# VH-VL binders against LON peptidase N-terminal domain and RING finger protein 1 (LONRF1), part 3

Target 1, 211 residues: LON peptidase N-terminal domain and RING finger protein 1 (LONRF1), of Homo sapiens (Human) (q17rb8r558to768)
Amino acid sequence: TAELSHLTKNVPIFVCTMAYPTVPCPLHVFEPRYRLMIRRSIQTGTKQFGMCVSDTQNSFADYGCMLQIRNVHFLPDGRSVVDTVGGKRFRVLKRGMKDGYCTADIEYLEDVKVENEDEIKNLRELHDLVYSQACSWFQNLRDRFRSQILQHFGSMPEREENLQAAPNGPAWCWWLLAVLPVDPRYQLSVLSMKSLKERLTKIQHILTYFS

## First folded at step 1 (VH-VL)

Design r05 (framework fv_romlusevimab)
Fold by ESMFold2-Fast, scan of step 1:
Structure r05 (fold): chain C 211 residues (1-211), chain A 125 residues (1-125), chain B 108 residues (1-108)
Amino acid sequence: as target 1 above (211 residues)
Amino acid sequence: QVQLVQSGSELKKPGASVKVSCKASGYTFTSYAMNWVRQAPGQGLEWMGWINTNTGNPTYAQGFTGRFVFSLDTSVSTASLQISSLKAEDTAVYYCARETYYDFWSGEPYGMDVWGQGTTVTVSS
Amino acid sequence: SYVLTQPPSVSVAPGKTARITCGGNNIGSKSVHWYQQKPGQAPVLVIYYDSDRPSGIPERFSGSNSGNTATLTISGVEAGDEADYYCQVWDSSSDHYVFGGGTKLTVL
């Protein structure tokens, strides 16, 4: 139903790895608790759940991304193969438990729109510079790593004309963050940002480090 | 114990079809791509293509489009190669070989680290 | 199409060092893998990503890759090293793996 499409209370949480808006996240699920969680998501018709990395202090991180189930196969050997794609980002407000898996009350995150025309011009200039750096970094990777990235994450998204059309900003930023070899704490910091300019600046720093 | 076990040798007439199977065990089948490699008698290794075991999408090398079909049965962890309209030039040993694609950040070996024993296909009148 | 060139044969005395080359245009920008194949057997990966060794491969096997030439080096060669050796790279322009023609290593 429509009401279930806007889950913010008792959202099931898969505690595993980083997930990002628009980025594919194929999952191989072995644990009975998560197989149950995914099965319930399908049966209720929501076909989505939250993904968060683990956290020593709070069980799982304060920020995460919703995963939308595209396809699922329950295999005879007890594994589940789940094809998902990242959706909305969220901040965790309250933690809970249900039948062995974590749950959370959440609030969704959106980028703050820039309205000043000079700031928009500067944002476009930064965007174009960073996108060019990203393309150069990716094309200069050894062929094998480039092929593995394409197999796992797909092609780098094209540049978008309107940088602020999507609530999470351009898709290529998230694709790039998923493939860059950086610490999950750094990735989590970028995921939590509500400023496209700040996110592009951080990505630029990472690319410069690996260049 | 990680292994790939291929089906037995085949003797076929020109124009027939053959299906070579490759059964995987000891690892998560969908976490590794499956490559197919041909070796004609007394010749070198020739890459035929690979199939993404997670998506089922095949990629064929030039020269192996049309008559050659890669397929999967994930329920039994098996990859298959079908050759239609067999020709004498198809006489060769056919190998399956796995390659990692989910673990590129862990530093595990890339390239084809586990190979099937090979299936000899002989095409003669 | 991208081509890898290997010498058809290399001979070496026991205990000496064998060097098997793999030539390719700007191959130093690619990752080179090496396979050993003994008669009647499936190939075995002996070097991956230019110079890394899989578990179980003796340290006598090493690799290098720069410019237009990659090299597989086998030090202190043993009779059991007799085999055909193949280099391999991924060619992004054709979206294909390419094998070299193979080098027969004879230990006499």
Scores: ipSAE 0.000, ipTM 0.440, lowest interface PAE 11.5, mean pLDDT 85

Design r06 (framework fv_romlusevimab)
Fold by ESMFold2-Fast, scan of step 1:
Structure r06 (fold): chain C 211 residues (1-211), chain A 120 residues (1-120), chain B 108 residues (1-108)
Amino acid sequence: as target 1 above (211 residues)
Amino acid sequence: QVQLVQSGSELKKPGASVKVSCKASGYTFTDYAMNWVRQAPGQGLEWMGWINTYTGNPTYAQGFTGRFVFSLDTSVSTASLQISSLKAEDTAVYYCARVGDEYSYGFDYWGQGTTVTVSS
Amino acid sequence: SYVLTQPPSVSVAPGKTARITCGGNNIGSYSVHWYQQKPGQAPVLVIYDDSDRPSGIPERFSGSNSGNTATLTISGVEAGDEADYYCQVWDSSTDHPVFGGGTKLTVL
């Protein structure tokens, strides 16, 4: 609902791994604090929480991604199996704590839309080039790595006709970031970008390094 | 209707043993941890520990190891507390109480209490 | 170990408002639960998650929790509210509940 999409204060934060818009993030949760967090999310009807990586200076990173709960199974031994998918990205404004899990006041991120015709043309050219490099990189992976990726993340999303239709840009960019073997610092840098051009440029640099 | 029904009062001599039982009904027994809380005469609530009703694994608070044993009989939805080598200081009301993540680990249902009196 | 501090007693006249405090370092970051215990009876949960009431608990019971103090407020106090009141949090760092020492509410 619209009201639930405006969850921005005292947002529960799961401090664990990178998450990205549209990308599945299956979780196996055994810690009481996170099991409680997930149950509260379900009971309040929000069915979402934030995901951030840890940070040495601020307990968790300044940027993260909301996870939407698709399905959950609570097991009697205290484990929860939670099927989630990445939603909106956010920037952390204020950190807090609730019953042993972190919370945050956040602001959501959206890509800045490019409206100049020449810039849109250049963006399309960059996009197509980077997408081709991504396909080549994935197809040239050893069979064991490709099988693992397909099992956990599924196939690479197809190219979208309108690059700016989604507020976070094309889905394949986020799928690729989830599977690329790069330092979380690079992943976090890309997640924080509000420019699709800058994001594609950085992804291209990473792919060139592995080519 | 959730209920926790405890066994009756016990009067014991020092050195004896006692077993307090707590029978649960109205919910799936293995979905919630069972806690034990003691209250000495005129004193506050003192947490003793809990038992995982699915795995059977007990966790004891400091000072409640050795003489105190938590156990389960899941076939009859019953948790039990056994105290061996009873001392006068064990005189108290013993409560079982249900804890789950639904109420942020608050104690939503309590047994009626079992009075254990240790007297020579 | 984490410690919750309650006044040992609070007196209130019938129909007035009673306030029972529960002090703890940064207690506002915890979920506070409140229990009512009458003589010879088991405790009864009257407030959970700082301010929520279980079914059957009158509206005159309310709670708040901010900073270093949680408060149980009972408006329009009745003789039947005379009891011991305990606050409680779950300390996830030790995986233990922490109870306050209890407050005896006397309705005079």
Scores: ipSAE 0.020, ipTM 0.612, lowest interface PAE 8.2, mean pLDDT 88

Design r07 (framework fv_romlusevimab)
Fold by ESMFold2-Fast, scan of step 1:
Structure r07 (fold): chain C 211 residues (1-211), chain A 122 residues (1-122), chain B 108 residues (1-108)
Amino acid sequence: as target 1 above (211 residues)
Amino acid sequence: QVQLVQSGSELKKPGASVKVSCKASGYTFTSYAMNWVRQAPGQGLEWMGWINTNTGNPTYAQGFTGRFVFSLDTSVSTASLQISSLKAEDTAVYYCARDSIEYGGDFYFDYWGQGTTVTVSS
Amino acid sequence: SYVLTQPPSVSVAPGKTARITCGGNNIGSKSVHWYQQKPGQAPVLVIYYDSDRPSGIPERFSGSNSGNTATLTISGVEAGDEADYYCQVWDSSSDHYVFGGGTKLTVL
């Protein structure tokens, strides 16, 4: 959106959970350092910050996703409910600190575009196959689990006609990764990929396991 | 097979501290939240709070702020509960319990630890 | 905040049907889970999502949830069913789990 700013230096990092492009990430914020971070993001007009999962060696992971603030609800008990949605993915170049919260110098990730017509055709065939498997997996879940996913993550995105229109690839891939019962380290590995083909192949392996 | 194995019973004096551990096996530890539940002698189940095993962030129920600390050691798939400045009213069986749902939704506890009895007496 | 109310005790003769209620404001809009606890043992899940039964739980255990009352029903009660039963919900508005006070089922 027009409000987005391209931040690459001293980007504030919320060390918490996995986040994915286009996927809702509602946050319940009570920690003073993160309330300060969110307040600053709103006041400066950027309305975004980075989200990274923790890492035992380096405090937080080498890859993450920007979260765009859509709305903030302040609760009577001092908590803030922050409605966010995933934006651009990034790689961490340098780690820092500011007023108790982590910061990073980052570079944004984009999928490498496939230019060859035959490769584009093969990519579309793979995409359509994996999308079909994803739909089957989701529809075959128990009604309770399906409704819970819809409540927490929203509806599964429709497939896109141009697979390479968005720099992060089709939105449904990220929605699916958010809801699949896989190890967060695996999710982080897929988040770091710059190849839509590789990402679809990994998703297909998981779906085949659950079929 | 999913298992939650808790540390052994503790007998402590008032003012001491205790650490109860809960070792998980048979699943991806960081994909499921861990809950702590207390049961005083002859009383019902009392939810104390939960810890996000992916981030390490704890949430405490009202009445369990201050002296109670939830922590993790993800390298050994273990969640811990520490109680400082023990009081007689802390005498209870403490249970860890796994949240049933990965990554959100409706919640129930599908697996429970066997319980750790903590007795505080002078 | 959110409160679940259970009767403190229910008595039933062997072979008859026991009904344990769990009252809560608009509880029918929530998913209710039930745990059985025998003396000296950890609780065991017997019903989840209002009416679903875990593997290993006899089909004589069933549940329902509508309006302001959820109910755990145990048909053909056996002596081994004597235990404390707890209902539980997730309260999304507070992000907290809530347990009922428990019901002691006595089989005569």
Scores: ipSAE 0.000, ipTM 0.415, lowest interface PAE 16.4, mean pLDDT 86

Design r08 (framework fv_romlusevimab)
Fold by ESMFold2-Fast, scan of step 1:
Structure r08 (fold): chain C 211 residues (1-211), chain A 119 residues (1-119), chain B 108 residues (1-108)
Amino acid sequence: as target 1 above (211 residues)
Amino acid sequence: QVQLVQSGSELKKPGASVKVSCKASGYTFTDYAMNWVRQAPGQGLEWMGWINTYTGNPTYAQGFTGRFVFSLDTSVSTASLQISSLKAEDTAVYYCARWDTSEGYFDLWGQGTTVTVSS
Amino acid sequence: SYVLTQPPSVSVAPGKTARITCGGNNIGSYSVHWYQQKPGQAPVLVIYDDSDRPSGIPERFSGSNSGNTATLTISGVEAGDEADYYCQVWDSSTDHPVFGGGTKLTVL
C-alpha cells in the first residue's frame, strides 16, 4: 500500500553526496548496507531513497533530495552502478537507523508559488537575466572543463515557459548548482530555499563572483 | 485469512527428491519476499534463503547452494522448495516465512513440512 | 560471520519476570526481533524492531536493545509462555538474517 507520495516515514538515506531535482546522480554501490538498501527500494516498488551529505554534528544534513532509480548496472568485480535522477527535495524531521543504514522522517519541500501578476513578471525578468549569465559563464569556461561537465551532467536544460509549473522551479537552476565550484554549505543553502526568487538571486551572486 | 499453508509431510529414501509447497492467501503475494527456514530435530532455526516474489530471483544461504531450488507460481500465490539427491542430514521441518523486504523480520510463518529421509 | 549468542535455557517461577538475553557485537546498532516457538508449532513473532509488539501479543512481553545485549522481558510469566525463544537481526554485511541459537524458557 505504499505509493511514492506516502514515502515520508523511515525513509532510507544514502549518506554520500549532494543531489538535486532532475539532475542525474550515478552511484557506485560497494557497502553491503547500501546494496541492501537499494535492493529493498527496488523490490518494494518505490524505486527511490533519500540522499544527504554527511554532517559532523547531526550525522547527515537537515536537507536532501530523493533519488529515483532508473537502472542498475552490475560490474564483473561485484560492485553495482545505480543510475538515479533527483526527485523531490526534503527537510529531515527525525533521524533513525535500520540494519546499518540511516533513515529519516521527512517533509517534502515545494517552492511557494507567486500569485501576483507583477511579481510573476519581475520573476521572469530575473530568471532570464540569471539564465543569460549562466550561459555566459558556461560558454566562457575552458574547453577541458566544459567537456567534463557535458560528459558528467549533460547539456544545460532549456528555459521553461512557466517558471512555476514544477514544484522545484526550473531544471536549469539545479543543473547549474551541481556544476558550480562552490562549497557544499552554499549548495545546501540553495537546496533548502522555498522561494524561486531567493534561489535565482543567490545563484546570480555566485555567478557574479566567478565572473 | 492472512496465512501460509504448506504441503504435507514427506518420507523419502536417500537419493530421492522432494518438493515442498507454500500457498499464500489474504495478502498481495508479490508485496512480500518468501523465505525458507529449516529446523533439524532438536536444533535451532536455520535460514536457507529467500525468493523475491516480484522478480522471481532466489538468494541462497552459503550451505544451501546446489541441491536446493526455490521457485514460484505467482498465478496461484505459491512458493516451492525442491531438494534433490536427498541425504539423511536433510531430515528437518521446513518452514516458509513471509518478510516485507523493507522490514527485517518474519511476521507470518507456514505450519511447517516435516521431511524425513531414511532407508 | 555475525553471531548472536543466547543462553540455552532460562528457568523462572510462575508470576515472576523472565529475561532472555541476545548478545552480539554492537547489537544496539541493529534492529532485534524475537520469536516464540512452542513444541510442535511454527515460530510466532512476539517483538520486532527492538521493542514493538505485533497485534495480539500481550503487553507483558517487552524488549530492549543497547550496547552489546538485547533483552526480551516477559513479566508475570504464565505456564503457557514455556517455549523456545529466538532473537534475530538482519546482517547487512552478508545480506541475510542471523538467528540466535534459541533459549528454552522453563516455568517451574
Scores: ipSAE 0.000, ipTM 0.444, lowest interface PAE 17.1, mean pLDDT 86

Design r09 (framework fv_romlusevimab)
Fold by ESMFold2-Fast, scan of step 1:
Parts: C-alpha cells; sequence; structure tokens
Structure r09 (fold): chain C 211 residues (1-211), chain A 125 residues (1-125), chain B 108 residues (1-108)
C-alpha cells in the first residue's frame, strides 16, 4: 500500500543482532540514540525500525529484518523495554546517519513464487521432510536447552497448508534459524534468500550437520 | 489537556529585575524538559537554554549566562526565568516550551510540542 | 556553532504550492522540526522528525530532509497559512537547539 512504500527511505536501523520474520525480538534499550529512535518510530505511527548485525565497527550488513513494536515500557531510570516481532526482510541500498543512529534506504525482499504444479508438489514434499527433521532435532535436545528455547522463543510454529501464502514463507523456518547454533554469517545468507526451496534445502543441510 | 500558562506582561526600567513563570498542567512535570526561547521585536526565535525538571539542573546557551537564571518549583509544576539588571535589548517575548527530554542530563533532542503563550517584557526609561 | 539558513521571504498565490527551505551542513543527518508563527501568537509545531504531522495539522503540510537542505512544502496554500515559518534541529556536537532565521510566507 502507499503506507508501506513510505517505509523504504531513511529507515532507522538498530545495529545489534539478527531478526527474522514472525520471530519475537525483545529489546532492552538504554543508549540515548536508540531510545530516541524508538520514540520517533512510535510518534510517527510507523512503529517499525530495521535491525541489522554489525559488518565492521563502522558499518552494518547488507540484509536485515524490520521489527514491529508491539509494546513499550518506559522505565523511570531512562531505560526502555521494547517488545518487538520480526516483519519484512530487506536489502540495504544506501547507508546514512541520523542523530547518532544509522539509517538506510531499503528494498523489501519477497520469496519468488513457484507456479509449476510439479514444482509445487516437490516443494511441499521437501517442506514436510525438513519440518519433520526440525521436530526430531528439537525433541532430541537436552532438556535444559529445550526449556531455554521454549522460554525465549516459544514452541515451533505449526505447518502451514499454503507454503507460499506469506511473502517470507513458513514461520517455522525463521523460528528454527533463530534457535539453531549457527554463525550469524550463515544466518544472514539464509535471510537473504528469495527461494523457499533454496532456504529449505539449506536448513536441511544444517539439521543434518547437527544430527 | 497539556497546557503551559505563562505570567502576564511586564514593563520595567533599566536595571530592574523580572521573573517570568510558566505553569505546566496535564502531564507529569518532571518527565519533560522545559526550554526557554526569546523573540526580540521583529526578530526570529532564539533558544536560550533548558532546565532538567527532574534534577533541577539548567543549561544556558551562549549569551544567556550571569543575568539569566532558570529555576523550578516542582510542588506547583512551575518553571521560571529570572532576568537581572535589565537592559533595553532584553525587550522581547519570552516563551517556555517543553520537549520529551531524558530523565537525566542526557539531551537527545526532541520537537517542542507544546508552547506557552509568551510573556512580553518591555524595558524602557 | 551550527547555523540554519532560511530565505527571509517566500510569496505564493492562493491554491499554489509553497516551498520553504532550510539549509545546513549535512542537515540530512539531523532531524528537522518546523514551527508556524502567526502575528501575536506563540509558535505551533506543524512538522516534526522531518516529515511527520502532529494531530490537527492538515495533510497539505509535508516535509523532506536530505543532504544539505530540508524543505517544508505547503500545497493548496490558503490565506490562513500566511505566517513566519522556522526550522529547528538539535546539534549533538554542542548539545544545543538551533533555529533557522525564519521565512515570512506571504499569500497574495
Amino acid sequence: as target 1 above (211 residues)
Amino acid sequence: QVQLVQSGSELKKPGASVKVSCKASGYTFTSYAMNWVRQAPGQGLEWMGWINTNTGNPTYAQGFTGRFVFSLDTSVSTASLQISSLKAEDTAVYYCARDEGPYYDILTGYEFDYWGQGTTVTVSS
Amino acid sequence: SYVLTQPPSVSVAPGKTARITCGGNNIGSKSVHWYQQKPGQAPVLVIYYDSDRPSGIPERFSGSNSGNTATLTISGVEAGDEADYYCQVWDSSSDHYVFGGGTKLTVL
């Protein structure tokens, strides 16, 4: 819509950690620049900002994910507790600065739809196989690690009947990437993919490695 | 609901003192910074400084030290500006304006969302 | 000290679009706020954080900020828009707010 188009230029960027579509990302904000950034996001009504990992001390990654502000608790000591959830993925086109925090001109990413009937059937079969492998991996985790994941991220999302209904693909893929013990560079490469088949294949390889 | 109400106009002679007050209502007084802005006749807006309503610490812009004093009375949600040893060049409208300033003396910069109506101070012989 | 430069005056015919500029070194890296002041009245915030409108400000008011110039744009100008307009930024280097010199908008 017109509202979404307005969120592509000079988007505020929180340079901190990986974020993924549909995955909760709770933040404790104490730095003045980020407190200002979040308050501005609320005041402008967008209630969104970008999240990227650091690339170097003076830069951030070429891909990231928008965070949608669900709730904010402003504490008397100047800290803010911000409940966010991942939204759309993006590619960084141009970097900038604003009052001490980073900004970017961005292009939103969407998965390329598979239209061929046989390819859709193969995608569904791959999806179901990888989902089963993910469930097995999670259930085989030691109780301590499984409990920590459930407390922080919640349970693995259910399988979706229409794998291509959401522009970012099934929610469980992103939940899994958030909890898998892989390098952020690897996570970033998967975040940047525009093919659900390629993403499922890569996730399958990761799961096989940890099995 | 949010209001900033300033004291009435003042006519003073050179060398006198004046105190302009700004009473806040409709919000938590100590959660927002209070700014002072001056406007000489026919001139633009000039930022004078701010006061941290939580700590009481004032910060003055260059040119507004010595004769100018920012103060608070938190019991009545009022900020005040005192000008001593008045000069003809102090003739101006003085405004208070709030911003979303931090709890501490860390100023991150915000818009001035509410302004007082202004207090005219005229200094003449 | 950081300086914001505005044209002293801008004239526009009713129903046309007025553009008021605010020049500053690398101002695009700062957040610009705009105030409207009518004769004998206190300033009123019309645009904040470069491009956002407070409740009650008509959609014909818009703003932009990039590079060395911020712009307040008023489309479909009405006689009631005649006023002085001031831009403002926070200069983190000096920890001071800075106002532009003001632009008198005349609607003829």
Scores: ipSAE 0.000, ipTM 0.441, lowest interface PAE 18.1, mean pLDDT 86

Design r10 (framework fv_romlusevimab)
Fold by ESMFold2-Fast, scan of step 1:
Structure r10 (fold): chain C 211 residues (1-211), chain A 123 residues (1-123), chain B 108 residues (1-108)
Amino acid sequence: as target 1 above (211 residues)
Amino acid sequence: QVQLVQSGSELKKPGASVKVSCKASGYTFTSYAMNWVRQAPGQGLEWMGWINTNTGNPTYAQGFTGRFVFSLDTSVSTASLQISSLKAEDTAVYYCARSYEDSSGYPNWFDPWGQGTTVTVSS
Amino acid sequence: SYVLTQPPSVSVAPGKTARITCGGNNIGSKSVHWYQQKPGQAPVLVIYYDSDRPSGIPERFSGSNSGNTATLTISGVEAGDEADYYCQVWDSSSDHYVFGGGTKLTVL
């Protein structure tokens, strides 16, 4: 009945790709170290680990996203297919190693809430404009590209009535970042933002570029 | 209810062969690796190797190749260790122990353990 | 080959805290498991993944692992805790399990 402690120290890190809150991240795991990491996560009951992209100077990036394990399938050739979904975002405080895979001490990120009524109104107006631009961009894609996105990421999430109800903001923003053809450095920059307004503004600029 | 039951003690002469069996119950036999651990009188635990219960492929630690053979009979959920050309130095308690997940080549910890089989080699 | 070093014996008074160390090069980068073995019996898992307890193991048993030393800590030791204790790691470099030499805990 006691609340579970947050997993913040010696967190196992899968160094591979970008992950985002609420977005599915299916993984094909074949390296023994990562198969061990995932098995440990399941056996200890945490059923989650961190995901970060590589970094040339620090082994892996300073920001990442937790992945929650939903299911694991073992293939006849020894590979594993791990169905995960993005959870909380984090900032890396300290790096470590464990049996060949990376670990980190982390702190979780949450968006800073806007309290002023006029600012909330402006945020809603910005949100509605950017959402409309996102819908237009997706609908105007070639059928082949749209089909590929739907197969990999599913449909774009619908708008949420309360923009600040979730600590990471609206789910559609993260879905869109996963599908937009942008440099991982841009994606990492947006993942690290603590302001929904700044994130929406950046997404708007990206959409305008591809329009 | 998850348990490993080993065969009884054996007294053998040098040059003979012995077969130690380990019968598993209470779990899916082929989902876990089976390890073998030796403990000579008054000595510590020494890992001998494991066998993949799904594929039947054994892996032996250095020093346990040749005379030592790991095998399976999956129809009765049993793993076996055979030692040929027995020497006095083979006198020990032999344990089987389950480790989780052999499909990635990285079992974690040993639980449960068999009760042990004493093999005594004397003239 | 990777080597784990344990003190051969540790003595502790009843009700006090026993600490059993397991030394290894960069052992903090590995996961350590601990087994209790009483005379004439098979080993029993008491700690896995450095600090986790299996069902049925009292909270008096705890573990830690950092740098070059892992430690099994037994608080409020009881006579029934007298046993040999073994640490264990998986060495990914050799693809082998390695056991420490064992520590005999005596409650005096």
Scores: ipSAE 0.006, ipTM 0.562, lowest interface PAE 9.9, mean pLDDT 87

Design r11 (framework fv_romlusevimab)
Fold by ESMFold2-Fast, scan of step 1:
Structure r11 (fold): chain C 211 residues (1-211), chain A 120 residues (1-120), chain B 108 residues (1-108)
Amino acid sequence: as target 1 above (211 residues)
Amino acid sequence: QVQLVQSGSELKKPGASVKVSCKASGYTFTDYAMNWVRQAPGQGLEWMGWINTYTGNPTYAQGFTGRFVFSLDTSVSTASLQISSLKAEDTAVYYCARGLKYTSSAFDIWGQGTTVTVSS
Amino acid sequence: SYVLTQPPSVSVAPGKTARITCGGNNIGSYSVHWYQQKPGQAPVLVIYDDSDRPSGIPERFSGSNSGNTATLTISGVEAGDEADYYCQVWDSSTDHPVFGGGTKLTVL
């Protein structure tokens, strides 16, 4: 939305885990710095903040995903559950600090649109092939793991009519990346991609590895 | 801290067997393939094969079938290379290296190497 | 079977730029990785996917890959850069990585 487009400087960053466009990211927050960060996000009306994994050289990674706050719930043990969903991806331009939590100046990422008709046809064929492989992988997963995935991430998103309608590409790609048992470093590299073809190719490779 | 720690050097007679271990730490063991790379004295890097840590399925390069066996003990995040019927030509430094087959293709973390010397 | 060719040796004066090439048929269509190996030590990944640097690798190290030649470039060469350098790709036709023969960089 318009609010997301304006939030590019001194963006609060939750340094914790990977987040992906359209994918739910429930957070269990007990640290005072992050409780403050979330409170400020709600009070200012932005209701969003950035999520990045840690990086030893730069304190957090060069790429991340915005999280949009949907609900805040309080647990009996004093923790807060913040229901969020992934929004736009970003690249970090400058790092900072505010009251114990990290901040960043950011640049939002969007996939580069393929314009050539033949390339669009090839992209659709690759997409359909990889989607089928993803469905097969998920269906062949043990019942316990499938139940856990459904509980935490929901069902795999349906195929979209137009592969390039969303600036981040099809939602199912991000759902799959969230559930695949791969290292955050690999997930981060896929998150940073601006090519849907490259992303589908990498997802295909990982699915082949786990099949 | 992501690291691979290998077992110590071995001096063996021809015909003996040896087992080289590689213990992973600082990451989820089953998320990355484990590769084995050999380097004979004064020679370049020679890929021996890899093992899929998720499925347990090994793949051997041409020339490393038969006498060479890749195995896993996922409970202790350890991959092992077993060489049977040792020959003088097996004298080399053996490295384990982390990589994602068909996903990254690079070997980003390497063990320190295990020297295996086969001498009568 | 795919073959990568590297010069056996490259010499460079301190502070100058070293260029190590890796030749392969249509290598520009492959992702090229570069490893640094000092005597008695394990290889260290210095460049991956043609031009990306792992954390901790100095900005002096850069890579390029186009046509039939990939190049590792080390600017402002230091004595500590003296090592063997290996290029590597993944050959999907044989389903295995291919290493170059290695280049010994001498800093004199």
Scores: ipSAE 0.000, ipTM 0.436, lowest interface PAE 14.7, mean pLDDT 86

Design r12 (framework fv_romlusevimab)
Fold by ESMFold2-Fast, scan of step 1:
Structure r12 (fold): chain C 211 residues (1-211), chain A 122 residues (1-122), chain B 108 residues (1-108)
Amino acid sequence: as target 1 above (211 residues)
Amino acid sequence: QVQLVQSGSELKKPGASVKVSCKASGYTFTSYAMNWVRQAPGQGLEWMGWINTNTGNPTYAQGFTGRFVFSLDTSVSTASLQISSLKAEDTAVYYCARDTPYGSGEYYFDYWGQGTTVTVSS
Amino acid sequence: SYVLTQPPSVSVAPGKTARITCGGNNIGSKSVHWYQQKPGQAPVLVIYYDSDRPSGIPERFSGSNSGNTATLTISGVEAGDEADYYCQVWDSSSDHYVFGGGTKLTVL
């Protein structure tokens, strides 16, 4: 669109941590290559770059999330504090390099919309059930862990009335995935899903294990 | 680097008790379940059960209830197997192995301890 | 209780292809994992979820699973592949992991 840049070729990739749609991802950047990458993202007007976790076979994972730059603060010690928020998810099609940082050709992921009224009703029921389980898990979490989550990620987002309004589904699902103490490989698997029903089902299984 | 390091071999008399430990390192201990697997001399692998490292709740396979106790010390990332009232048929190598038990439990054991030999001899 | 059946032994000449079977009622509806165990050593995962390979496992190891039989295939067999091989599934009806009896692979 006129207001948005669709960046799919030679996308700069920050190889570091998991990122999720709508979830804040504050970065402390000190490496020259990443400072250059961020500067270029700002100068070109895209104000976004990809975030992927490391992978031993392919240098970085096959799936990731775009980070949108909200603000940049330069510190006297040479560090940069970059306020970002997760945007669109993507699948990596081709890997490359540019001036010391990784790049990728990507395709964006969107949840497949459910059109059938009975399936939408079932999805809503599953959503409400899993949301309740998430609230119970968080409320019953030991005080020190709960405080740490609140400090770093903030409170869990409220339920959204239209489950399919956003291309990535409800924001609370991604907040929860960011805070659950699960294997990064499993987090990556959930990030790659195109079905809200499948994602809710997997989150439910995780919550059952940790409850 | 993920490692599971088990305690040394044990030689015990019938009726005694033994405790086998499995110390984990290189990952978040509470995010993975710990399984116990037995292998009698010249025999195959036999699954004994698992313990939820986050809740501490054990699940035992049929035949391993009563004399066998799974426990944790999360402060040192260690899972333990205690066998009481030892019998000659308990002679085996005991392995710890981790998995990711989210969902139906269709998960695999990606890392194993080196094994602890327990010999019960009169 | 669910039972996995493996042949006790399989012999193969160096450089040829070995096939180790794992039989189970409707095993094609389950996810099969394979472990290699060399004498005096702990088992090592070589195939998971029917056909996926862990990092470090050579491409000559492959797996398949359909109907009542899962198969571990080792192409271009080397002397270092001599080991016992175990298949494993999760049986959701009993909430238990089940191992096959093991197959001793001998490279002639």
Scores: ipSAE 0.020, ipTM 0.591, lowest interface PAE 7.1, mean pLDDT 88

